# Designs tried in a protein design chat: VH-VL binders against q9umr5. Part 279

Target 1, 268 residues: q9umr5
Amino acid sequence: SYKPVIVVHGLFDSSYSFRHLLEYINETHPGTVVTVLDLFDGRESLRPLWEQVQGFREAVVPIMAKAPQGVHLICYSQGGLVCRALLSVMDDHNVDSFISLSSPQMGQYGDTDYLKWLFPTSMRSNLYRICYSPWGQEFSICNYWHDPHHDDLYLNASSFLALINGERDHPNATVWRKNFLRVGHLVLIGGPDDGVITPWQSSFFGFYDANETVLEMEEQLVYLRDSFGLKTLLARGAIVRCPMAGISHTAWHSNRTLYETCIEPWLS

## First folded at step 11 (VH-VL)

Design ya74 (framework fv_nofazinlimab)
Fold by ESMFold2-Fast, scan of step 11:
Structure ya74 (fold): chain C 268 residues (1-268), chain A 123 residues (1-123), chain B 112 residues (1-112)
Amino acid sequence: as target 1 above (268 residues)
Amino acid sequence: QVQLVQSGAEVKKPGSSVKVSCKASGGTFSDYAISWVRQAPGQGLEYLGYIIPIFGTASYNEKFKGRVTITADKSTSTAYMELSSLRSEDTAVYYCARTQYDILTGYSDFDYWGQGTMVTVSS
Amino acid sequence: DVVMTQSPLSLPVTLGQPASISCRSSQSLVWSHGNTFLNWFQQRPGQSPRRLIYKVSNRDSGVPDRFSGSGSGTDFTLKISRVEAEDVGVYYCMQGTHEPYTFGQGTKLEIK
């Protein structure tokens, strides 16, 4: 029988957004138990990511306990960062496939309509003044704001992303790396027409350098130092990259071709 | 100024569906989240859910999950609320209301409301 | 879900006298940095609700200064310093901190 699937939504999202995804899974893998976690919906999705990680952890523990053969995670947008942290803080997780749908794994640096809706008077060049303050770090979006022109501030002030990516030292780093490496497959999905995640290559652990030139995962210090296990996972053959053009940010969980190409093969 | 104009009254039979519209004018539709609230005759206000048109994301009160669908058409600045499997207790005035987000200044919850749409469910 | 409890539910008041409505939440409504998403609405007979107060104590444009909001955490108050005939209607508190958004049961303000 198929392993259960746990779905973690993104910013200002709900379980209803995943009804097409649930339909696709039911068609290709009938009998799969799919749980879409209704935690931190609406404005609560703006709460600090470590708070969200604690809440989602409490919700996933009983699901994982009932599935000794393992579970799959499908994590959308900001939800992919929650799942990244879950895999690191849980020393007993049994996740087989972690499927990341257009998540800003190396952070966000862009003036998209999404960001402008939340920060209407701020340009990306000045948002670091807000996000890297104690005030800003109480908002989830600022927990993964990664200004490539103020990397020193990002490294010092980021209370979430810099820590889970091993970009700044943390007492738990070795344990978090060991836990993350328990994952069976890291399936990365994203694309150039997303329109929200900036740069879109952040979904594949690529990111801007100080000149806003995108450096891919293998050129990142976190990869080269194997800070949380990316180099080890890649060597193991456990990283899957599935880029797809023509898909906007709100369509990753409702596109049948995307599902069949990038998600379906990793459900078991 | 901002105005939310809703569709006209509806009379429906039990088991059917109703779709109410809410057209926004006097501002950028994409700046708002549109929420739906209902009020049974002589009763208080009950929240159903919302949509953020710019993101295409909707959220629902779990009491109505599976029965309510909220959508938006950005080209016409119109939000819709569809409620299925209607029961007599769904008889109510249905309101749309808007919310603006702004992290720096806070949020403006439900600052403008539509005129309401009476939905009557009777056999 | 957060339960919002209003008292009194019926508030007869003499013209020109003050009126006060209490609203209590089952959970703290404090969000990041002390922001508290507690709102007050007025619904006159046959009309849509109108927001009077947002974030506990901020008065909407066009709302007379005789209306004031106060409170913190789980205890909130709407006060009308001098009731006028046009103030008759039902008053609702609403929390926007936790999903789903929830309303108090309403307080009917009537002239004696």
Scores: ipSAE 0.398, ipTM 0.719, lowest interface PAE 3.1, mean pLDDT 91

Design ya75 (framework fv_nofazinlimab)
Fold by ESMFold2-Fast, scan of step 11:
Structure ya75 (fold): chain C 268 residues (1-268), chain A 123 residues (1-123), chain B 112 residues (1-112)
Amino acid sequence: as target 1 above (268 residues)
Amino acid sequence: QVQLVQSGAEVKKPGSSVKVSCKASGGTFSDYAISWVRQAPGQGLEYLGYIIPIFGTANYNKKFKGRVTITADKSTSTAYMELSSLRSEDTAVYYCARTQYDILTGYSDFDYWGQGTMVTVSS
Amino acid sequence: DVVMTQSPLSLPVTLGQPASISCRSSQSLVWSHGNTFLNWFQQRPGQSPRRLIYKVSNRDSGVPDRFSGSGSGTDFTLKISRVEAEDVGVYYCMQGTHEPYTFGQGTKLEIK
């Protein structure tokens, strides 16, 4: 009997995007109970991430309660940030594998089709004016906007990402770290051909410095200070890195080779 | 000037499938989500689903999730709605309509509509 | 699903007189700061629907100022201050706050 799997989708996404993923899981792990959460679909995916975390928390509690041996999370794109916060705020989660599928874990800074679709008159260089306002922080995309040229504004104004990454202080930081560290495995997936997540190394806790040079996870202050447990997890052997070239942003959940290489091994 | 032009009327037998097209012109196809709405003769409007062409992501009304498939071809600026396992109750005019998600200036829900495509299901 | 209920369903009006259509939602349509996604559409005989009002009270370009929308939460109203012959048709409210998007059953406006 396999542990149940909970799937959290991304920006403007729905459960239909995961039909191939569900086929793969049924094929390799027959009998697995897979729940794709139909919360914050479409337009509602733009609601503040803390609101989404609360809603997903309410949905996962009964699923986790019915699975004393644990559950697995597969969290795609923006959904990976929801899952990051979920694991921190839940005192009693029993997540074994947290599979982060091309999620901007250190944030987003790019002239992507998403940015131009949602902010057609804005460039990445000036979006900080909108996102780091109280009004902008009411939108999920702004909750993880991380402008490396305005890092002081990001640290001061980010109501979500800077807090869950421990980049800005929060009263609950110690409890959030303790809760997050209960995860069995943190499986990070992403790649250079994603085309949306910018820099793509954000999926592996890498990010731009002020010169737009990417620094990997081990060079980040968040890691060096062990702000929410990355250094501890890595030392424990609990972090898995699975980069794959040739996969576009909307194909991570429908590529068989990706599934077999990066996801299947972690679904006991 | 924004225009959505749909394919012509279809007559189908029960159990078959129909695929209706919606070609966008005037403005950028990638700026919009394309929604599909139907209207049975003498009745109101019923939402089927939508697609965001630049991402290929689709969302469906759960009433139709197993039967409706919405796709887009960015090279021709055309969205498609395919409905399978047709029943007489599926006889309706099918419309495409666009939505723009401009966060800064505000959303534009269903601001322009296609001319409609009559789909008749009869045996 | 959010249920949208319109009243009246049939609205015979004398030319030049005001008309009013009510729309009630089964759930609040407030989405975020300042935004409520309630829209009004007009469908003239044999034509596609045309949007008149978006986000409760904003008139589309080219829509005469005799059309106005108002309301909050779950209760909304479309008003026509002086009905003209070209206003004949069916009027629909629509919510875009919750998926799936849902429409009212429609109000048929006729000149008596």
Scores: ipSAE 0.579, ipTM 0.808, lowest interface PAE 2.5, mean pLDDT 91

Design ya77 (framework fv_nofazinlimab)
Fold by ESMFold2-Fast, scan of step 11:
Structure ya77 (fold): chain C 268 residues (1-268), chain A 123 residues (1-123), chain B 112 residues (1-112)
Amino acid sequence: as target 1 above (268 residues)
Amino acid sequence: QVQLVQSGAEVKKPGSSVKVSCKASGGTFSDYAISWVRQAPGQGLEYLGYIIPIFGIANYNEKFKGRVTITADKSTSTAYMELSSLRSEDTAVYYCARTQYDILTGYSDFDYWGQGTMVTVSS
Amino acid sequence: DVVMTQSPLSLPVTLGQPASISCRSSQSLVWSHGNTFLNWFQQRPGQSPRRLIYKVSNRDSGVPDRFSGSGSGTDFTLKISRVEAEDVGVYYCMQGTHEPYTFGQGTKLEIK
């Protein structure tokens, strides 16, 4: 039978957003137990990511314990960062496929309507003043704000992303790397027409340099230093890249072609 | 200023569905969330759910899950609440209300309301 | 779900005297940075609800100074320093900290 699937949603998201994804899984892998975690829904998705990691950790432990053959994670948008941290902090996770749906794995730096909705008087160029304060780091969106023009502030102030990416030292870094490396497959999904994740290549561990030129994963210090295991996973053949054009940010979990191409092959 | 204008009264038979509209004017429709609240005659306020048009995301009160659907059409600046499998107990005035977010200052919950739409369920 | 309990449910008051309505939540309504999303609404007969108070103690534009909100954590109060005839209606507290949003039962204020 198929391994259970755990779904972790994104910013302001709800379990209802995944109804099509659940239909697709039921059609191709009938009998799969799919759990969409309904923690930190709606406005609670703004809570600090470390608080969300703790809550989701408590929810996934009994699911993983009940499935000794392993589980799959499908993690959408900021939920992909929650799942990154879960895989690092859990000494005993049994995740086979970690499927990251358009998640800003290297961070976010964009003037999207979503950002303006939450920060109506801010531009991407000045949001660093808010996000890189202790006050701002109490909000999830600031935990992965990555201003390429203020890298020193990002490295010093980021309480979440810089730590899980190994861009700043942490006492638990070696254990986090060892835990993350237990994952069977890291499936990265994203595309140029997302419209929210900026740069879209952040979903593939690419990101802006100081001139806003995108450098791909293999050019990042995080990869070159193998800070949390990306280079090791790639060498093992465990990283899958699945870019797809024509998909907007809120459609990744409801596009059949994307499901068949990028998700279905990794659900055993 | 923001104004929310709802569709007119509806009389429906048990087992049918009703779709109530809420048209926003003043400001950008995508700048806020639209919530739906109902009030049975002589009773208190009961929350059904909301939609955030900019995200295309809706969340529902578990009590109504499976029967309520909230949608938005950004081109007409209109939010909709559809309730199916109607019962006599669903007879109520249905209101839409606005929530405006600002992470720096917090939220402005339900700061403007529509005029209400009376939905009567009778055979 | 967070349960909101109001008392009293019926509040007959003499014109010009003060009135007080209590609202209690089953869970703390404190959110990040001490923000507490407790709101008070007034509904006059035949009208839509109108927000009077947001975030415990902040008055909306156009709301008279005689209305004040106070409280913290799980215990909140709406006070009217001197009741006027136009204040007749039902008053509701509402929490916006936890989803789903929930309302108190309502307090009917009427002139004695």
Scores: ipSAE 0.540, ipTM 0.800, lowest interface PAE 2.6, mean pLDDT 91

Design ya78 (framework fv_nofazinlimab)
Fold by ESMFold2-Fast, scan of step 11:
Structure ya78 (fold): chain C 268 residues (1-268), chain A 123 residues (1-123), chain B 112 residues (1-112)
Amino acid sequence: as target 1 above (268 residues)
Amino acid sequence: QVQLVQSGAEVKKPGSSVKVSCKASGGTFSDYAISWVRQAPGQGLEYLGYIIPIFGLANYNEKFKGRVTITADKSTSTAYMELSSLRSEDTAVYYCARTQYDILTGYSDFDYWGQGTMVTVSS
Amino acid sequence: DVVMTQSPLSLPVTLGQPASISCRSSQSLVWSHGNTFLNWFQQRPGQSPRRLIYKVSNRDSGVPDRFSGSGSGTDFTLKISRVEAEDVGVYYCMQGTHEPYTFGQGTKLEIK
């Protein structure tokens, strides 16, 4: 009776990270079929996001086909961007709730452990030289690198995020918007103590201006122009915002209070 | 030089657990991942999992999920592999090995190995 | 899981003669930007494995130039141009492109 749940992981994350999430779902919605997609694990999570979207698309098609009443998506961190694109490229998806767990929906700009791990000699201020090259755009993390001091380069070079956000024109933009608007609920989750997603408000479609002052979703051109349907979804009552303090980046999928408050209500 | 030094041999009874350590020196511990590989007597190499100490994130081979736990202590530059519910077929030499992730220069998979730790499971 | 198949399993060779080991993967190991994560390891009797070759054809520091790696996609070869006594041991190919990482079954190189 409960709709199936599909889980899409993040950068370098493992299916082991979701063991508590699966326990919570089993406790509150017993009998729910939960599929954690084991695609693009480990270093393969660095492959271009469009390649990941294609692979995850192939995996979700048969799951959606077997659930005519609909499915739910729970997408963590980088996985939330994969799910954003999935909802845009699939003209026949039947997703009810899209639950985005601390995903950099407007991009990432921070000197975090991920940056130092993957680019040990680079600072956030100079990573634009690498990420906005064709070579750099073949890595997932560069697909959503959004340097607010080089926004012109981001808009011109981003092969993924600028396109799915409608910040740069694309021939498929109209159909992507139509497809995204098929979603029942967009549940946005994130918080100030995440420590990785920078700015944390990126999980709620907020982002830095050129002075590194955060502008919220309603102040973004993407929202004001309704480029992929955020303004329409908000007017429809389909956007849920669930911020929570005290949760670090690797704990979003294992905090019971977070689950009960932000996830459980959307798992019909 | 980079050196990985493992703890000494262990003899365990079926159903117990074992925890093997791997202490890194000669490089920055947080700059790489530590992987665990085992080798049963006279047999080939089998991958168990890895940890990225800087994040505390561990990934496991599905075959060992639920029995293996890999952890790291950055203050002592030491990674640990704990295997529970031991069976006779877990008798093997357990190795740690390092991997570096660097987008600009590429990856260095399993470039340095520990000396190995013999774990014998017998009643 | 990606299956790595080595041949031959046993390789007796005369000192000074060439030796060749093949490794085939069940899936393509091509990742991106010329990166194919196929590695070769040597394990001498009683010792830990030592990496000889990384990313198909790159020799590690200290590895003699008589060792060379080649191949693409799913077919890979390790060659020793002139076998020396110190080369005795078991050789393993390993793929790092797909999780979980997997090893070939090993090839035992012996002097005849």
Scores: ipSAE 0.564, ipTM 0.790, lowest interface PAE 2.4, mean pLDDT 91

Design ya79 (framework fv_nofazinlimab)
Fold by ESMFold2-Fast, scan of step 11:
Structure ya79 (fold): chain C 268 residues (1-268), chain A 123 residues (1-123), chain B 112 residues (1-112)
Amino acid sequence: as target 1 above (268 residues)
Amino acid sequence: QVQLVQSGAEVKKPGSSVKVSCKASGGTFSDYAISWVRQAPGQGLEYLGYIIPIFGMANYNEKFKGRVTITADKSTSTAYMELSSLRSEDTAVYYCARTQYDILTGYSDFDYWGQGTMVTVSS
Amino acid sequence: DVVMTQSPLSLPVTLGQPASISCRSSQSLVWSHGNTFLNWFQQRPGQSPRRLIYKVSNRDSGVPDRFSGSGSGTDFTLKISRVEAEDVGVYYCMQGTHEPYTFGQGTKLEIK
């Protein structure tokens, strides 16, 4: 029988967004128990990411306990960062496939419609003033704001992303790395037409340097230092990269070709 | 100033569907979410769902069990609420209302409302 | 779903006297940064609802200072210091903290 699937949604989202994904899974893997977690829906998705991690952790523990053969995670957008942290803080997770749907794994830096929605009077060049304050760090979007022109402020002020990526030291870093490395497969999905995740390569652990030139995962210090296990996972053959053009940010969970190509193969 | 103008009254048969429009003028249509609320004659307010037009993302109150669909057309600054499989209990005034999310200034829930659209389901 | 309970449901008031409406939620409406998404709406006969108060105690532009909101957690109050004839209508509290958003049953304010 198939392993259970746990779905973690994104910013301003809820379980309803995954109705097509659930249909696809039912068609290709009938009998799969799929749980879309109804936590931090809508405006609650703006709560600090560490708070969301704690809440989702409490929800996934009983699901994982009932599935000794393992579970799969499908984590969309901001939800991919929640899942990154879950895999690090849980010393007993049994996740086989972690499927990250267009998640800003190295952070976000863009003047996108999402930013204009939440900060209508701010441009990306000015958002660091708000996000890197203690007040700003109490909002999820600021927890993964990564301004490449103020990397010193990002490293000092980021209460979430810089820590889980091992870009700033943390007492739990060694344990988090050990826990994360238990994952069976890290499946990274994203693409150039997303329109929200900026740079889109952030979904594949690529990111801007100080000149806004994108450097891919293998050129990142976090990879080269193996800060949380990316280099080790790649060496094991456990990282899957599945880029796809032509898919907008809100369509990753409702595109059949994307599902068949990038998700279906990893739902054992 | 923001104005929300809704389509005119409708009379429908049981089992049919109705699609109500809500046209926004003033302000940027993409700056806010559009929620739908109904009110049966002499009764209170009941929340149906919302759409964030900038993303085409909609979320619904589960009580309507797949009968409600909310969409938006950015080119005409118009949001739509379609309710299918109509019953006499769906007879109500349907309102659209605006919610603005702004981290810097806070949140503004339902600060502007449309004039309402009477939907009568004859049975 | 969060249940919003208003009392009284019928509020006859003498012109010029104060009026008070209570709203209780089945669970806490506190969100981050001290924000509590509790709103008050007025619906005059034949009109759409109009927001009077947002986030417990903030008065909307154009709303007379006779109207005030207060409360915390699960217990909230809307007060009118001196009722005027144009205040006739139904008043609703609404929570925006938890989805789906929910309204109280409404309080009908009428002049006796």
Scores: ipSAE 0.443, ipTM 0.755, lowest interface PAE 3.3, mean pLDDT 90

Design ya8 (framework fv_nofazinlimab)
Fold by ESMFold2-Fast, scan of step 11:
Structure ya8 (fold): chain C 268 residues (1-268), chain A 123 residues (1-123), chain B 112 residues (1-112)
Amino acid sequence: as target 1 above (268 residues)
Amino acid sequence: QVQLVQSGAEVKKPGSSVKVSCKASGGTFSDYAISWVRQAPGQGLEYLGYIIPIFGTANYNEKFKGRVTITADKSTSTAYMELSSLRSEDTAVYYCARWQYDILTGYSDFDYWGQGTMVTVSS
Amino acid sequence: DVVMTQSPLSLPVTLGQPASISCRSSQSLVWSHGNTFLNWFQQRPGQSPRRLIYKVSNRDSGVPDRFSGSGSGTDFTLKISRVEAEDVGVYYCMQGTHEPYTFGQGTKLEIK
């Protein structure tokens, strides 16, 4: 029998976005119990990420308890950050595959249409004024805003991403690292034609330096210091990288070739 | 200002599908989301779902999940609502309405509405 | 789903008199930063709904000062200080805090 799959959606999203993904799973792994969590749908996806983590935690506990052989997580876009934090705060999770589907794991810094829609009078260069305030940190999108030109403000003001990435100290960091390392596989998916996640390499733990040159995961201080376990996971052979060109941000969960190449192999 | 213009009245048979359009003008189509709301004759307003055209993301009321599909064509600034497996109780005026969440200036829900499209389902 | 309950459902009013419509939600509508996404709509016979009030108490542009909204949490009120003939129609409260968006059943305001 196949392990259950738990799906966590993204910004302004709902369970309905995953109907094609559910069809693919049913075709290749018939009998798989797939639960798409209907929490923080639509506008509620703007709530602070720590609030979302708590709500999703309460929902996944009974699912994991019923599956002693383990579960798989498929976490899309912003949902990938929720799942990152879930794996860190849960000392008893039994997640085998954590499939991160085009998620800004090192943060977001881009003048995308998402930014313009939520902040029509702001450019990416100006958004730090809002996001790195206590007021701005009450919005999920600001919780992973990572301005490479104001890294000191990011490190001091980020209430979520800087903490889960171990970029600044937290009393729970050692426990969070230990918990995260319990994951069987970290499957990273993303690509250059996403059009929303900026830089797209953020889905693979790459990010801009102060000159907006992308540095890949192995050049990041968080990797080199092994702040939350990336270096340890890579050494164990537990990190899978699956980049694919030609896929826009809203198509990751509905592309059959992507599913067959990057997702299907990790659903035991 | 923003105007939403809907397609004309439709008469459909039970079991068929209907596709209603909502064309936006007066503003950037990418700046807002389009919601769909229906009203059966003599009854109240019922929410179906929305689309954020620039991102292609759609959210649906669970009651209509599996029967409703909301899409957008950015090149023509037009949103569509398609409802399948029509029954007599689907007879209603269908409205499109815009909404936007602007973090700096606040919130705008359903501030502009289309004129409505009457969909009649009859045998 | 959040249930929105309006009272009264039928509101006969004499011209020039005040009118009041109540709306109660089954869950708190308070969102981030103290924002409460409760809206009031007017639908005149044969017309599309028109938004009168957003975020509990803010009047839309062009809406007469005689309309006011108030409330908090789960209890909300729309008041018309002096009813005019053009105010005839159905009034709906609507919550935008929780998905799916939900409307009250409507209050029909009639001149007696």
Scores: ipSAE 0.481, ipTM 0.759, lowest interface PAE 2.8, mean pLDDT 90

Design ya80 (framework fv_nofazinlimab)
Fold by ESMFold2-Fast, scan of step 11:
Structure ya80 (fold): chain C 268 residues (1-268), chain A 123 residues (1-123), chain B 112 residues (1-112)
Amino acid sequence: as target 1 above (268 residues)
Amino acid sequence: QVQLVQSGAEVKKPGSSVKVSCKASGGTFSDYAISWVRQAPGQGLEYLGYIIPIFGYANYNEKFKGRVTITADKSTSTAYMELSSLRSEDTAVYYCARTQYDILTGYSDFDYWGQGTMVTVSS
Amino acid sequence: DVVMTQSPLSLPVTLGQPASISCRSSQSLVWSHGNTFLNWFQQRPGQSPRRLIYKVSNRDSGVPDRFSGSGSGTDFTLKISRVEAEDVGVYYCMQGTHEPYTFGQGTKLEIK
């Protein structure tokens, strides 16, 4: 009997995007109960991430309660940040594998078609003026906007990412770290041809410094300080890195080779 | 000027499928969502669904879910609406319409419409 | 689904006189940051719908200033200050706040 799988979608997304993923899981792990959460679909995916975390938490609780042997999470794009927060705020989660599919774990700083779609008159260099306001922080995309040229503003204004990454102090930080460390495996997936997540290394906790040079996870202050447990997890052998070239942002959940290489091995 | 140009009228048999196209002019396609709305003869407007090409995201009215598929081809700036298992009550004019998102000002729903495509389902 | 109810459904008006169409939603159309996505469309016989008003009260470019929109929450009104012959057609309200998007039944404006 395989552990149940819970799937959390991304920005402007729904359960329909995961039809191929469900097919792959059924082929390799027949009998697995897979629940794709239909919350914050489409335009609702723009709601503040803490609001989304609360809603997904309420949906996840009964699923975890019915699976005493544990569950797996597969969380795509923005959904990976929702799952990061779920693992921290839930003092009773029983997640074995947390599989993060091309999620901007250290934030986003890209002048991509997605940015043009939502902010047609803005460039990445000036979006900080909008995102780092109280008004801007009411939108999910701004909750993980991380401008490397205005890091002071990011640290002060980010209501979500800076807090869950332990980059800014929070009263619950010690409890959030303890909760996050209960995860069995942190499986990080991403790649250079994604075209949306910028830098793509954000999916592996790498990010730009002030000169837009990408520094990997082990060079980040959040890792060095072990702010939410990355250094501890890596020392336990619990972090899996699975980069793959040739996959665009909307194809991570529908590529068979990626599934077999990066996802299938972690669905006990 | 913004233009949405739809494919020509179709006559279909019950049980078949129809695929209507909507071609956008002048760089609107990648920046906007395309919605599909139908109107049966002498009746009001009924929403079918929309697609946001940049996200590869489509959303459907539950009434048509399982029968309607909306797709987009960015290289030709064309959106498609395919309706399967056709019934006589699917006889209607099918319209495409544009929606622009701008998080600063809100979004602009259905600001430009195609000319409509008559789909007749008979015998 | 949000139900949009228009009144009247048939509106005979004398040329040069004012006309008013009501639209009521089954739940509030106020979205984030106070935006209200209530739109008005005109459909002349044999033509595609044309948007007249967006976000309750904003008039589209090229729409005569005799058309105005107002309202809040669940109650909205489209007014024509002085009806002209070219105004004959069906008028629809539409909400874009909640998915799925929904339209009113339509109001047929006729010259008497």
Scores: ipSAE 0.545, ipTM 0.791, lowest interface PAE 2.2, mean pLDDT 91

